# VHH binders against Aminopyrimidine aminohydrolase (tenA), part 28

Target 1, 224 residues: Aminopyrimidine aminohydrolase (tenA), of Halalkalibacterium halodurans (q9k9g8)
Amino acid sequence: MSFAASLYEKAQPIWEAGYNHPFVQGIGDGSLEKSKFQFFMKQDYLYLIDYARLFALGTLKGNDLQTMSTFSKLLHATLNVEMDLHRAYAKRLGISAEELEAIEPAATTLAYTSYMLNVAQRGSLLDLIAAVLPCTWSYYEIGVKLKGIPGASDHPFYGEWIKLYASDEFKELADWLIQMLDEEAKGLSSKEKAKLETIFLTTSRLENEFWDMAYNERMWNYNG
Short names: E, the ipSAE of ESMFold2; O, the ipSAE of OpenDDE; V2, 0.75 times the mean of E and O plus 0.25 times the DockQ between their complexes.

## First folded at step 22 (VHH; framework vhh_7z1x_3)

Design z148 (from z140 with S31T; at its last look DockQ between E and O 0.61; V2 from the best seeds 0.00; counts 0 for: pae E 6.6 > 2, grease 26.1 > 24.2)
Fold by OpenDDE, look of step 22:
Parts: C-alpha cells; structure tokens; sequence
Structure z148 (fold): chain B 224 residues (1-224), chain A 123 residues (1-123)
C-alpha cells in the first residue's frame, strides 16, 4: 500500500462526514439555500487567494526545475484564469466583484488558510502537498458522487460547481499531487510520515469545518 | 523521464488522410490530459485538440473541427490523431504535448513535448 493510500484510508471517516454534510448534500439534491452557497463562494474566494500563495510556496520548495515549473504554472493559472472564472461564477449568483473584494474572512477560513500557509512555510514541499491534497482529492470524490445524482449537474446554480470538481482535469491535479507524495515518501522516516499524516488529517477536518461554516453562514462565534 | 514519440507523418495528396500516433513513456499516461499541436513553416505553434485523461472531455480548434479526431488508448499509452480531408495549409510539424495538471477550466498549458512528426500535404 502506498503512503497516499494509507492516508486516504485514515481520512475516510472524516471525508464521509464531509460528503454527508447538509451543505454538500444540499448541493446534490438542489435543496441548499442559495444564500448559503453565496456565503461559500465569498469565503472560497478568499480561500483561493491563499491557495495561490501555496502554489508560490510550491515553486519555492520544489526540489527540481520541473516541480518548480509546475507549481509556477499552477500559480499563474490560478491568479490569471481561475480567479476570473470564480468572479464570473459569483456574478451569476448575484455577487458583485466589489462585494468579493470587500469580503472579510470568517474564523474558519482564516484558520484553514493560515494553517496551510504556516505548515507550508515552516516545512518541506511534502508538508505543503499533504496540506493541499485533501482539498483536491476529497472535492473530486464529492464532485463525482454528486454528478452521479440525476439532475444534480444540471442545477442552474450548483451544476457548474459539480461539473468542475468532477472533471478529469481536477482529478489530474489530485493524481499529480498523490504521485509526488508517494514518490517522496519512500525515503521518509516514520516520524516524518507521522507528521505528514497529521497535516493531511488536519486539513481534512478543516474542510468539514468549511462546509459547516458555509451552511451556517458563520463568520465568528462572538461579536467584537 | 517523460518521453513522447510521434509517428505516422508523411506526404499526402489534398483530400487525403493520415493517422498520427504518439507513444508515451516515463509517466502514468492515463492520468494526464494530452494534446496535439502543430507548427507550420514560418508560423507559431497552433493548438489543435485536447483529450482528458479518461477521454471524456474532448475539444478542437476551429481550424480542424470536423476533420480531425483525437483519441487515446490508455492501455497502450498511445495518443492518436485521425486527420481527414487534409489541405495544403495543414502542412506542419505535428507534436503531441502533455498538459500539466490543473484544477480549473483554464487555457491549454503543456509541460512535455515530443520531437514532432512532419505532415506534408501537396499535389
């Protein structure tokens, strides 16, 4: 069993909980309130900004030119294409560009992205990969499952989202990250592998927190 | 090491057909989107077609749509381009190119290329 496979197995209880979350299920059956999805899209915009920064760190942490180049391309594509697509999607949902730029991060968003940036900055390339892989991997699985629901991918608001994450292209990114993880993990100590596992499971849990944040439209638990 | 080797090029008459092949090695072919690109004499690179890892998503440039067909056999690590109704302006070096992994509906980006195969359409 590969290292990634072992992490996958350990994360299953977390990922299953995520898939079964009312937010995700609501996307699948179309019952999710639009305002909750709008909340998600706004916070996801902030998430993607920091995600781009993680790709920049990937270039920095890369051990060879090919890896560095790939992360650089991911960074470029995210900043110059993906963000525009997100803004366009948000606009179709009634969220203006000005509104997106004015969004403040929720506590969960801040916690999630700060954690990833922190472990990536302090750690190795594999720490970064372990941190970002749950997002790509689990979202693909969610997308594929939801796409399998009759009519789900045709939803006027949520269909595009489902198609995106269920796409071969999205899976290919996950596969690339998995391959990177598996290849490099062969030479790691048990201690280092344990560290990567902790990171992988932590961001898996943070994904669930993100679903819950969106479903409850929760910025902060306390006013201040 | 990633390797892509194009074959099947040659000289054909206008209206003729060719089938190009690209054999991949050094990576898990079935997990990558693949592309065909060409470069005509004195011109820049032109993207022609793309096929996703599973083959479920295919796209064509307007210049070849309806005439060219992209396909793949993941079991054989091979990419194909069936070219029909060839015209003189299809004369070019044809390359297969691997897309780098990406998460969105972005432009076509490549991280690996073959050496190319020459296609010449002339009467």
Amino acid sequence: as target 1 above (224 residues)
Amino acid sequence: QVQLVETGGGLVQPGGSLRLSCTASGFKFSTYTMNWVRQAPGKGLEWLSRISSSGSRISYADSVKGRFTISRDNAKNTLYLQMNSLQPDDTAVYFCARSFAYWGYSETYFDSWGQGTQVTVSS
Scores: ipSAE 0.419, ipTM 0.738, lowest interface PAE 1.4, mean pLDDT 93
Fold by ESMFold2, look of step 22:
Structure z148 (fold): chain B 224 residues (1-224), chain A 123 residues (1-123)
Amino acid sequence: as target 1 above (224 residues)
Amino acid sequence: QVQLVETGGGLVQPGGSLRLSCTASGFKFSTYTMNWVRQAPGKGLEWLSRISSSGSRISYADSVKGRFTISRDNAKNTLYLQMNSLQPDDTAVYFCARSFAYWGYSETYFDSWGQGTQVTVSS
C-alpha cells in the first residue's frame, strides 16, 4: 500500500460525510437551492485565488527544476484557465464580474485558506502537498460519484460543476499530486508521516466545513 | 528528463494509410494528456488531436476528423496516430507533444515535444 493510499483509507469516514452532506447530495439530485450554490461559487472563487498561491509556494519549495516547472504550470493553469472557467460559469449562474470581484471571505473560507497557507509557508513541500491534496482528490471522487446519478451531468445549473470535477483533466492534477506525495514520502520517519496525516485529515475536515458554510449561506456566526 | 520519440513516418501515395508511434520516457506517461501536432513546409504548427490520460476524452481538429485516430497504450508508454485517406496536404513533420490539461478549453500549451517524424504524401 502506498502512503497516499493509506491516507485515502484513513480519510474515508470524513470524505463519506462530505459526499453525504445535503449540499453535495443536492447538487447530485438537483434539489439544492440556487442561492446556496451561488454562495458556494462566490466563496470558491476566493478559495481558488489562495489555491493558486499554494502552487506559487510549491514552485518556490520545489527540490529540482522539473518539480518547480510543474508547479509553475499548475499556478498558470489555475490563474488563467480554471479561474476563467469559474468566471464564465459564475456569469451563467447570474453572478456578475463586479459581484465576483467584490466578494468578502466568509469565516470558514478564511480559516481554510489561512490554514493551508500557514502550513505551506512554514513547512516542507510535502506539507504543502498534504494540505492541498484532499481538496483536489475528494472533488474528483465526488464528481465521479455524482456523474453516476442519472441526469445529474445535464442539470442546467449543477451539471457543469459535476463534469469539470469528474473530468480526466482534473484527475490528471490529482494523480500528479498523489505521485509527488508518494515519491517524496519515501524514507520519511513515522513522526513525519503522522504530521502529514494530520494535515491531510485537517483539510479534509475543513472541506466539510466549506460544504456546511455554503449550505447555510454563513458569512460569520457572530458579529456578522 | 522527458523524452518523446516518434516513429513510423515515410512516403505514401494519396489515399494511403500510415500509423505513427510515439514512445515516452522520463515521466509518468499515464498521467498526462498527449497530443499530435504537425508542421507542413513553410507553415506554422497545427494541432491535430488530443487524448486524455485515461483515453476517455479525445478531440480532433476539423482538418483530420474522420480520417485520423489517436490512441494510447499506457502499459507500453506509447501514443499512436492512425492516419487514413492521406492527401498531399497532409505532408508534414508530425510531432507528439505532452501537455498539462487546462479545463474546458482547447489546449494552448505544450511543454514537451518529440523530434518529429516526416510524412510525405506524393504520387
Scores: ipSAE 0.039, ipTM 0.484, lowest interface PAE 6.6, mean pLDDT 89
ESMFold2 (binder alone), look of step 22: mean pLDDT 84; pTM 0.854

Design z149 (from z140 with S30N; at its last read DockQ between E and O 0.76; V2 from the best seeds 0.00; counts 0 for: pae E 2.4 > 2)
Fold by ESMFold2, fold request of step 24:
Structure z149 (fold): chain B 224 residues (1-224), chain A 123 residues (1-123)
Amino acid sequence: as target 1 above (224 residues)
Amino acid sequence: QVQLVETGGGLVQPGGSLRLSCTASGFKFNSYTMNWVRQAPGKGLEWLSRISSSGSRISYADSVKGRFTISRDNAKNTLYLQMNSLQPDDTAVYFCARSFAYWGYSETYFDSWGQGTQVTVSS
């Protein structure tokens, strides 16, 4: 059994809870209120900026030129392709470019992106991969599951989201990160693997907090 | 290590057909986007076609659209290019190349290449 497969198994209670979250189920059955999805899209825009920074750090931390080259191309694609697509999708949902530029992070968004950036900046390439992989992998899993629901991928607002995360683009990214994780984990001690597991499970839990934040349109639980 | 081996090239008359194969090893073939690229004598590289890891996304250069068909068999780790209505200006070395769909289809970035197979179209 590979290390990534063991993490996948340990994360299943967390990922299953995420799939069953009313936000995710509402995307699949079309019942999600548009305002909740708009809130998600705004916070996801901020997430994507820091996601790109993780790929920049991956470029810096890569252990060979091929790995550095792959991360640099992921950085380019995130900044110059995915974010353009996100802006276009947001516009179709009634979110202006001005609104996207004015967004403040919700508490959950801040916690999630700050955690990943801290882990990636202070740690190894493998710490970075463990931090980012649950987002990529679980979104693909969710996309595929929701695509299996009749009519879901044809929904005028949510179908595009489902098709994006069920796409070969996201599958190939997840697969590559999984392969990197398994290769880089060879020879690690039990203690080192436990640290990576903690990172992987923490970002898995933060993903569920992100669904819950969006569903409740929550900037902060208690105003300060 | 990544290995890509093209076969099926040869001499063919104008209007004829050929099918190229590319056998892949040393990586998880069904996790990557695959491409066909050619280099005509004295010319630079020309991207021809790509097919995503599941086969769900296929695109072609305008120069070959309608004449060439890309396909893949993930169980056999093999990429194919069916080339019909070949003309003398299709004479080139044909390469298969590995890429990554998240990089986007607007860029012609490749991280691994085969050795190529010669296709010559003449009487």
Scores: ipSAE 0.486, ipTM 0.788, lowest interface PAE 2.2, mean pLDDT 92
Fold by OpenDDE, last read:
Structure z149 (fold): chain B 224 residues (1-224), chain A 123 residues (1-123)
Amino acid sequence: as target 1 above (224 residues)
Amino acid sequence: QVQLVETGGGLVQPGGSLRLSCTASGFKFNSYTMNWVRQAPGKGLEWLSRISSSGSRISYADSVKGRFTISRDNAKNTLYLQMNSLQPDDTAVYFCARSFAYWGYSETYFDSWGQGTQVTVSS
């Protein structure tokens, strides 16, 4: 069993919980309140900004030109393509560009992106990969599952989201990250692998927190 | 090492057809978007077509749309290009090129390609 496969197995309880979350299920059956999805889209915009920064760190942490180049391309694509697509999608949902730019991060968003940036900056390329992989990988799986629900991908608000994450592009990205992880994990000590596992599971849990944040439209857990 | 080997090129008359093949090795073929590109004499590289890893997403350049068909067999690690209604301006070296998915701009990023196969369309 590959290292990534082992991580996948360990993460299944978390990912299953995420898939079964009312937010995700609401997307699938179309019952999710629009305002909750809008909340998600706004916070996801902030998430993507930091996600781009992680790709920049990938370039920095890369140990060969090909790896560096790939991350640089991902960085470029995220900043110059994905962000535009996100804004366009948000606009269709009634969220203006100005509103997106004015959004403040929720506690969960801060926790999630700060954690990833922290482990990436302090650690190795593999730490970075372990941190970002759950998002890409789990979202693809969710997308595929939801796409399998009759009528789900045709939803006027949520269909585009489902199609996006169920796309081959996301699969290919996940596969690339998985490959990188597996190749570089060869020769690592048990301690090092344990660290990567912790990171992987942590961001997996943070994904669930992100769903819950959106579902509850929760900026802060404590409002004084 | 990544290897791509193009075959199927040749000399055809205008209006004729060719089927190109590209055999991939040294990487997980079914995890990559693949492309066909060509280079005509004295011209730059021209992107022609792209097919996603599963084949679910396909795109064509306007210059070949309706005439060329891209396909793949992941079990055989092979990429295909069916070329119909060939014209003299289709004369070029055709390359199979691997790309990574970059949010819909994969066609502009190639990290590997083969030696190419010559296609000549002439009366």
Scores: ipSAE 0.722, ipTM 0.860, lowest interface PAE 0.6, mean pLDDT 94
ESMFold2, look of step 22: ipSAE 0.465; ipTM 0.772
ESMFold2 (binder alone), look of step 22: mean pLDDT 84; pTM 0.856
OpenDDE, look of step 22: ipSAE 0.600; ipTM 0.813
ESMFold2, fold request of step 24: ipSAE 0.447, 0.397; ipTM 0.763, 0.738
ESMFold2 (binder alone), fold request of step 24: mean pLDDT 84, 85, 85; pTM 0.856, 0.863, 0.863
OpenDDE, fold request of step 24: ipSAE 0.712, 0.673, 0.699; ipTM 0.857, 0.842, 0.850
ESMFold2, last read: ipSAE 0.477, 0.438, 0.432; ipTM 0.773, 0.766, 0.758
ESMFold2 (binder alone), last read: mean pLDDT 85, 85, 84; pTM 0.864, 0.864, 0.857
OpenDDE, last read: ipSAE 0.703, 0.032; ipTM 0.859, 0.455

Design z150 (from z140 with S54T; at its last look DockQ between E and O 0.55; V2 from the best seeds 0.00; counts 0 for: pae E 2.4 > 2, grease 25.4 > 24.2)
Fold by ESMFold2, look of step 22:
Structure z150 (fold): chain B 224 residues (1-224), chain A 123 residues (1-123)
Amino acid sequence: as target 1 above (224 residues)
Amino acid sequence: QVQLVETGGGLVQPGGSLRLSCTASGFKFSSYTMNWVRQAPGKGLEWLSRISSTGSRISYADSVKGRFTISRDNAKNTLYLQMNSLQPDDTAVYFCARSFAYWGYSETYFDSWGQGTQVTVSS
């Protein structure tokens, strides 16, 4: 079994809980309240900015020119394609560009993005890949599962989300990160693998916290 | 190591047909977008067609639309190009090339490709 396959198996209870979360199920069957998806879109906008920074760090930490070039193109696609699509989608949901500029990160959003950036900045390329892979991989799997629900891809608000994450673009991205993880993990000690597992499982759990944050429209527990 | 091997080229009369194959090894074929590209003598590379990893997205250059059909068989690690209604200006070396769909903007990048197979259309 490859190292990535072992991480996938260990993460399954966490990823199954994410798929079964009322937020995700509501996207699939169309029942999710629009306000919860609007909250998600606002927080996801902030998440995507830092997600792009992870690809910038991947360019810096790449082990050869091909790897650096791939991360550079991922950075470009995130900033200049995915975020434009996100803004257009947000506008259709009634969220103005001015609102997106003013959004404050919720506690969960801040914890998630700060954790990933801290791990990636302090660590190796492999630490970065372990941090980012669960959201990419699990989003693809969720997208594919939800696409299988009759009518889900045609939903006027949620269908676009499903189609984006079930796309071959996301499949190929996830597959590439998986292959990089397995290549970079060759020769690692049990201690090094345990560290990567902790990172992978932590961002998997933070993904579920993000679903729960959006479902409850939760900014901060301390200040309200 | 990544290897792409094209076969099926040859000499054909104008109006004829050929089917090219590209056998892939050394990588997970089902994880990549695949392309056909050709180079006529003394000319640059001309992109012809692209098929995404599951086959869900297919594109053709205007010069070959309606005449050429791209397909893939992920179980056999093989890419195909069915070429119909061939004309003398289709004479070229034909290459298969690997790319990445997430780069699917207005530009393409090929990180691996084969030695090519010669197609000659003449009387």
Scores: ipSAE 0.397, ipTM 0.738, lowest interface PAE 2.4, mean pLDDT 90
Fold by OpenDDE, look of step 22:
Structure z150 (fold): chain B 224 residues (1-224), chain A 123 residues (1-123)
Amino acid sequence: as target 1 above (224 residues)
Amino acid sequence: QVQLVETGGGLVQPGGSLRLSCTASGFKFSSYTMNWVRQAPGKGLEWLSRISSTGSRISYADSVKGRFTISRDNAKNTLYLQMNSLQPDDTAVYFCARSFAYWGYSETYFDSWGQGTQVTVSS
């Protein structure tokens, strides 16, 4: 069993909980309130900004030119294509560009992205990969599962989202990250592998927190 | 090491057909979007067609749409290009190229090429 496969197995209880979350299920059956999805899209905009920064760190941490180049391309694609598509999607949902730029991060968003940036900056390339892989990998699986629901991908609000994450392109990114993880993990100590596992499971949990944040439209638990 | 080897090129008459193959090794072929690209004499690289890892998404350049068909056999680690109704201006070296991993959407970015195979269309 590969290292990634072992992490996948350990994360299954978390990922299953995520898939079964009312937010995700609501996307699949179309019952999710639009305002909750709008909340998600706003916070996801902030998430993607920091995600782009992680790709920049990937270039920095890369051990060879090919790896560095790939992360650079991902960075470019995110900043110059993905963000525009997100803004366009948000606009169709009634969220203006000005509104997106004015969005403040929720506690969960801040925790999630700060954690990833922190472990990536302090750690190795593998730490970065371990941090970002759950989002990519689990979202693809969620997308594919939801796409399998009759009519789900044709939903006027949620269909595009489902198709995006169920796409071969998204899978291919996950596969690349998995390959990178498995290849580099071959020479790691048990201690280092344990560290990567912790990171992988932590961001898996944070993903669930993100679903819950969106479903409850929760910025902060306390006023201040 | 990533390797891509194109075969099937040759000399054909206008209106003829060729089938190119690209055999991949050194990586998990089924996890990558693949492309066909060509370079005619004195011209730059021209993207022709793309097929996603599972084949669910296919695209063509306008110059070859309706005449060329891209396909793949992941079990054989092979990419194909069926070229019909060939014209003299299709004369070029044809390359298979691997796309790098992409976030959500694909563009014509490549990280690996084969050596190419010559296709000549002439009377």
Scores: ipSAE 0.632, ipTM 0.827, lowest interface PAE 0.8, mean pLDDT 93
ESMFold2 (binder alone), look of step 22: mean pLDDT 85; pTM 0.861

Design z151 (from z140 with S59Y; at its last look DockQ between E and O 0.76; V2 from the best seeds 0.00; counts 0 for: pae E 2.5 > 2)
Fold by ESMFold2, look of step 22:
Structure z151 (fold): chain B 224 residues (1-224), chain A 123 residues (1-123)
Amino acid sequence: as target 1 above (224 residues)
Amino acid sequence: QVQLVETGGGLVQPGGSLRLSCTASGFKFSSYTMNWVRQAPGKGLEWLSRISSSGSRIYYADSVKGRFTISRDNAKNTLYLQMNSLQPDDTAVYFCARSFAYWGYSETYFDSWGQGTQVTVSS
């Protein structure tokens, strides 16, 4: 069993809970209230900015010129393709570009992005990959599962989300990160693998917290 | 190490057909977008066609649309280009090249190239 396959297996209870979350199920069956998806889109915009920063750090930490070049192009695509698609989708949902630029992070968004950036900045390329892989991989898994629901991909609002994450763009990205993880993990001690596992499972749990934050439209539990 | 090996080139008469193959090794072929590119004598590189890892997205340059068909067999790690209605202007070295769908079409970059196979169309 490859290292990535072992992480996948250990994460399954967490990822299955995410798939079954009312937010995700509501995308699939079309029942999700628009306001909850709008909240998600706003917080996901902030997440995507820091996701791009992870690819910048991957460029810095790459072990050879080809790896550095791939991360550089991922950074460019995130900033210039993914973010344009996100802004266009947000506009259809009634969220202006000005509003997107003014958004402050919810507590959960801040925790998730801060954790990933801290791990990536302090750690190795492998720590970065372990941090970012669960969101990429689990989104692809969710996209594929929801695409299998009759009529889901044709939904006027949520169909586009489903098709995006079931796409070859996300499949290839997840596959590349998996291949990098498996190659770079060869020869690691049990202690180092346990550290990577902790990171991978932590961002998997933070993904579920993100669904729950969006479903409850929660900025903070207390107003300071 | 990434290897891409093109075969199937040769000499054909105008109006003829050829099928190019590109055998991949040293990487997981089913995880990458693949391309065909050519270089005619004295010209720059011309991108011809692209196929995403599952085959779900296929694109052609206007110069070959309707005449060329890209396909892939992920079980055999092989990329194909069926070329029909060949004309002298199709004379070139044909390369297969690896890329990545997330980079987007408008930002076409290739990270690995084959050695190329010569296609010559002449009477």
Scores: ipSAE 0.420, ipTM 0.753, lowest interface PAE 2.5, mean pLDDT 91
Fold by OpenDDE, look of step 22:
Order: sequence, then structure tokens, then C-alpha cells
Structure z151 (fold): chain B 224 residues (1-224), chain A 123 residues (1-123)
Amino acid sequence: as target 1 above (224 residues)
Amino acid sequence: QVQLVETGGGLVQPGGSLRLSCTASGFKFSSYTMNWVRQAPGKGLEWLSRISSSGSRIYYADSVKGRFTISRDNAKNTLYLQMNSLQPDDTAVYFCARSFAYWGYSETYFDSWGQGTQVTVSS
């Protein structure tokens, strides 16, 4: 069993909980309140900004020119394509560009992105990969599962989201990250692998927190 | 090591057909988007077609749309390009290329190439 496969197996209880979350299920059956999805889209905008920064760190942490170049291209694609698509999607949902630029991060968003940036900055390329892989991998799986629900991908609000994450592009990204992880992890000690596992599971949990944040439209538990 | 080997090129008459193949090795072929590109004498690289890892998404350049068909067999690690109604201006070296385009649709960039196969269309 590959290292990535082992992590996948260990993360299944978390990922299953995520898939079964009312937010995700509501997307699938179309019952999710639009306001909750809008909340998600606004916070996800902030998430994507930091997500791009992680790719920049990938270039920095890369051990060879090809790896560095790949992360650079991912960075470019995120900043110059994905963000525009997100803004366009948000607009169709009644969220203006101005609103996106003015949005404040929720506690969960801060926790999630700060954690990833922190472990990526302080750690190795593998730490970065371990941190981002749950998002790419689990979202693809969620997308594929939801796409399999009749009519789900045709939903006027949520269909585009489902199609996006079920796309080959997302699969290919996940596969690349998995390959990178597996290749580089071959020589790691048990202690090092344990660290990566912790990161992988932590961001998996944070993903669930993100679903829950959106579903509850929760900025902060305590407002002062 | 990533390897791509193009075959199937040759000399054909205008209006003729060729089928190019690209055999991949050294990587998980089914996890990558693949492309066909060509370079004519004295001209720059021209992107022709792209097919996603599963084959579910296919794109063509306007110059070859309706004449060329891209396909893949992941079980055989092979990429194909069926070229019909060939014209003299299709004369070029044809390359298969692995794509970096994991995210987004606006740009086409590659990380691996074959040696190419010569296609000559002449009467």
C-alpha cells in the first residue's frame, strides 16, 4: 500500500462525515438554502487567495525545476483563471465583486488557511502537499458522487460547482499530488510519515469545519 | 523517465488520411491530459488538440476542427490523432505532449514531448 493510500484509508471517517454533511448533501439534492451557498462562495474566495499562496510556496519548496515549474503554473492558473471563474460564478449567485473584495474571513477560514500556510512555510514540500491534498482529493470525490445524482449537475445554482469539482482537471491535480507524495515519501522515517499524517488528517477535519461554517453561516462564535 | 514516442507519419496525397499514435511510458498516462501539436517548416509551434485524462473533454484548434480526431486508449497508454482531408499546409512535424493544465482552460502548456513524426502532404 502506498503512503497516500494509507492516508486515504485513515481519513475515510472524516471524509465520509464531510460528504454526509447537510451542506454537501444539500448541494446534491438541491435543498441547500441559497444564502448558505453564498456564504460558502464568499469565504471560499478568501480560501482560494491563500490557496494560491500555497502554490507559490510549492515553487519555493520544490526540489527540482519541473516541480517548481508545475507549482508556478498552478499558481498562475489559480490567480488568472480560477479566481475569475469564481468571481463570475459568484456574480451569477448575486454576489458582487465589491462584496467579495470586502468580505471578512470567518474564524474557520482563518484557522484553515493559516494552518496550511503555517505548515507549508515551516515545513517541507511534503508538508505542503499533505496539507493541500485533502481539499483537492476530497472535493473531487464529492464532485463525482454528487454528479452521479440525477439532476444534481443541472441545478441552476449548484450544478456548475458540481461539474467543476468532478472535472478531469481536478482529478489530474489530485493524482499529481498523490504521485508526488508517494514518490517523495519512500525514504521517510516513521516519525516523518506520522507528521505528514497529522497534517493530512488535520486539514481533512478543517474541511469539515468549513462545510459546517458555511451551513451555519458562522463568522464567529462570539462577537465582540 | 517520461517517454513519448510518436508514430504513423509519412507522405500522403492531398485529401488523404493518416493516423498518428503516441505511446507513453514512465508515468501514469491515465492521469494526464494529452495534446497534439505540430511545427511546420519556418513556423512556430501550433497546438492542435487536447484530450483530458478520461477523454471526457476534447478541444480542437479551428485549423483542424472537423478534420482531425483526437482519442486515447488508457489501457494501452496510447494517444491517437486521426487526420482526414489532409492538405499541403498540414505538412509538419507532429508531436504529442503531456499537459501541465491541471487547472484552468485558458492556457495550454506542456512538460514533456516526443521526438515527433513527420507528416508530408504533397501531390
Scores: ipSAE 0.662, ipTM 0.842, lowest interface PAE 0.8, mean pLDDT 94
ESMFold2 (binder alone), look of step 22: mean pLDDT 85; pTM 0.868

Design z152 (from z140 with S56N; at its last look DockQ between E and O 0.47; V2 from the best seeds 0.00; counts 0 for: pae E 2.9 > 2)
Fold by ESMFold2, look of step 22:
Structure z152 (fold): chain B 224 residues (1-224), chain A 123 residues (1-123)
Amino acid sequence: as target 1 above (224 residues)
Amino acid sequence: QVQLVETGGGLVQPGGSLRLSCTASGFKFSSYTMNWVRQAPGKGLEWLSRISSSGNRISYADSVKGRFTISRDNAKNTLYLQMNSLQPDDTAVYFCARSFAYWGYSETYFDSWGQGTQVTVSS
């Protein structure tokens, strides 16, 4: 069993809870209130900006020119392709470009993105990969599972989300990060692997907090 | 180590057909977008076709559309190019190349390719 496969196995209770969260299930069966999805899309815009920053750090921390080049292209694609797609999708949901640029982070969004950036900046390339991989990998897993629900991909609002994350673009990205994790983990001590596991499980739990934040349209638990 | 090995080239008459194969090893073939590229004598590289990792997105250059068909068998780690109605200007070395769909679908970006297989179309 590869290291990534062991992390996947250990994360399964967390990822299954995420898949079964009312937000995610509501995307699949079409029952999710549009306002909750709009809240999600706004917070996800902020998340995507910091996701791009992780790829910039990956470029800096890459172990060879090919890895640096790949991260550089991922950064470019995130800023100039994925964010354009996100803006277009948000516009169809009634969210203007001006609104997207004015969004304040919810407490959960801030905690999640700050944790990932802190881990990536203080740590190695492999710490960065462990931090970012659960969101990339679990979104693909969710996309594939929801796409298997008859009619889900044809939903006028949520079908596009499902198709995006079930796409070969996301499959290939997740697979590349998994391959990098397994290659770079060769020769690591048990202590080093335990640290990476902690990071991987922490961002997995933060994904579930993100679903819950969106479902409750929650900026802060206290004082608003 | 990443390896891409092209086979199936050879000499054919104008109007003939060939099927090229590319056997992949050293990486998870089913995780990558694959491409066919050719280089005619004295010319630069010409991208011909692309197929995404699951096979659900396929693209062709105008010069080969309708004559060439790209396919893949992920269980066999093999990429194929069926070439029909071959003409003398299809004479080239044909390369299998690996790329990545998330890069915004750019024809410019390949990170690995093989030694190539010679296709010669002549009477």
Scores: ipSAE 0.326, ipTM 0.685, lowest interface PAE 2.9, mean pLDDT 91
Fold by OpenDDE, look of step 22:
Structure z152 (fold): chain B 224 residues (1-224), chain A 123 residues (1-123)
Amino acid sequence: as target 1 above (224 residues)
Amino acid sequence: QVQLVETGGGLVQPGGSLRLSCTASGFKFSSYTMNWVRQAPGKGLEWLSRISSSGNRISYADSVKGRFTISRDNAKNTLYLQMNSLQPDDTAVYFCARSFAYWGYSETYFDSWGQGTQVTVSS
């Protein structure tokens, strides 16, 4: 069993909980309130900004030119293409560009992206990969599962989202990250692997927190 | 080591057909989007077609749409390009290129290329 496979197995209870979350299920059956999805899209915009920064760190942490180049391309693609697509999608959902730029991060968003950036900055390339892989991997699986629901992909609001994450392109990114993880994990000590596992499971849990945040449209628990 | 080897090029009359193949090795072929690109004499590189890892998503440049067909056999680690109704301006070196992993519907970037195969369309 590969290292990634072992992490996958350990994360299953978390990922299953995520898939079964009312937010995700609501996307699948179309019952999710639009306002909740709008909340998600706004916070995801902030998430993607920091996600791009993680790719920049990938270039920094890369151990060879090919890896560095790939992360650089991912960074470029995210900043110059993906963000535009997100803005366009948001606009179709009634969220203006100005509104997106004015969005403040929710506590969960801040916690999630700050954790990933912190782990990536303080750690190795593998730490970064371990942190990022759950969102890519789990979102693909969610996308594929939801796409399998009759009519889900045709939803006027949520269909595009489902198709995006169920896409071959998205899967290919996940596969690349998995390959990187498995290849570089060879020869690591038990202690190092344990650290990576902790990171992987932590960001897996944070994904669930992100679903819940969106479903409850929760910025902060306390006003201040 | 990633390797891509194009074959099937040659000399053909206008209106003729060719089928190019690209054999991949050194990586999990079924996990990558693949592309065909060409370079005509004195011209820059021109992207022609793309096929996703599973083959579910295919795209073509306007210049070849309706005439060229991209396909793949993941079991054989092979990419194909069926070229019909060839014209002199299709004369070029044809390359297969692997796309790097990317998110969503981002633009295509390549991280590996073959040596190319020459296609010449002439009377």
Scores: ipSAE 0.567, ipTM 0.801, lowest interface PAE 0.9, mean pLDDT 93
ESMFold2 (binder alone), look of step 22: mean pLDDT 84; pTM 0.857

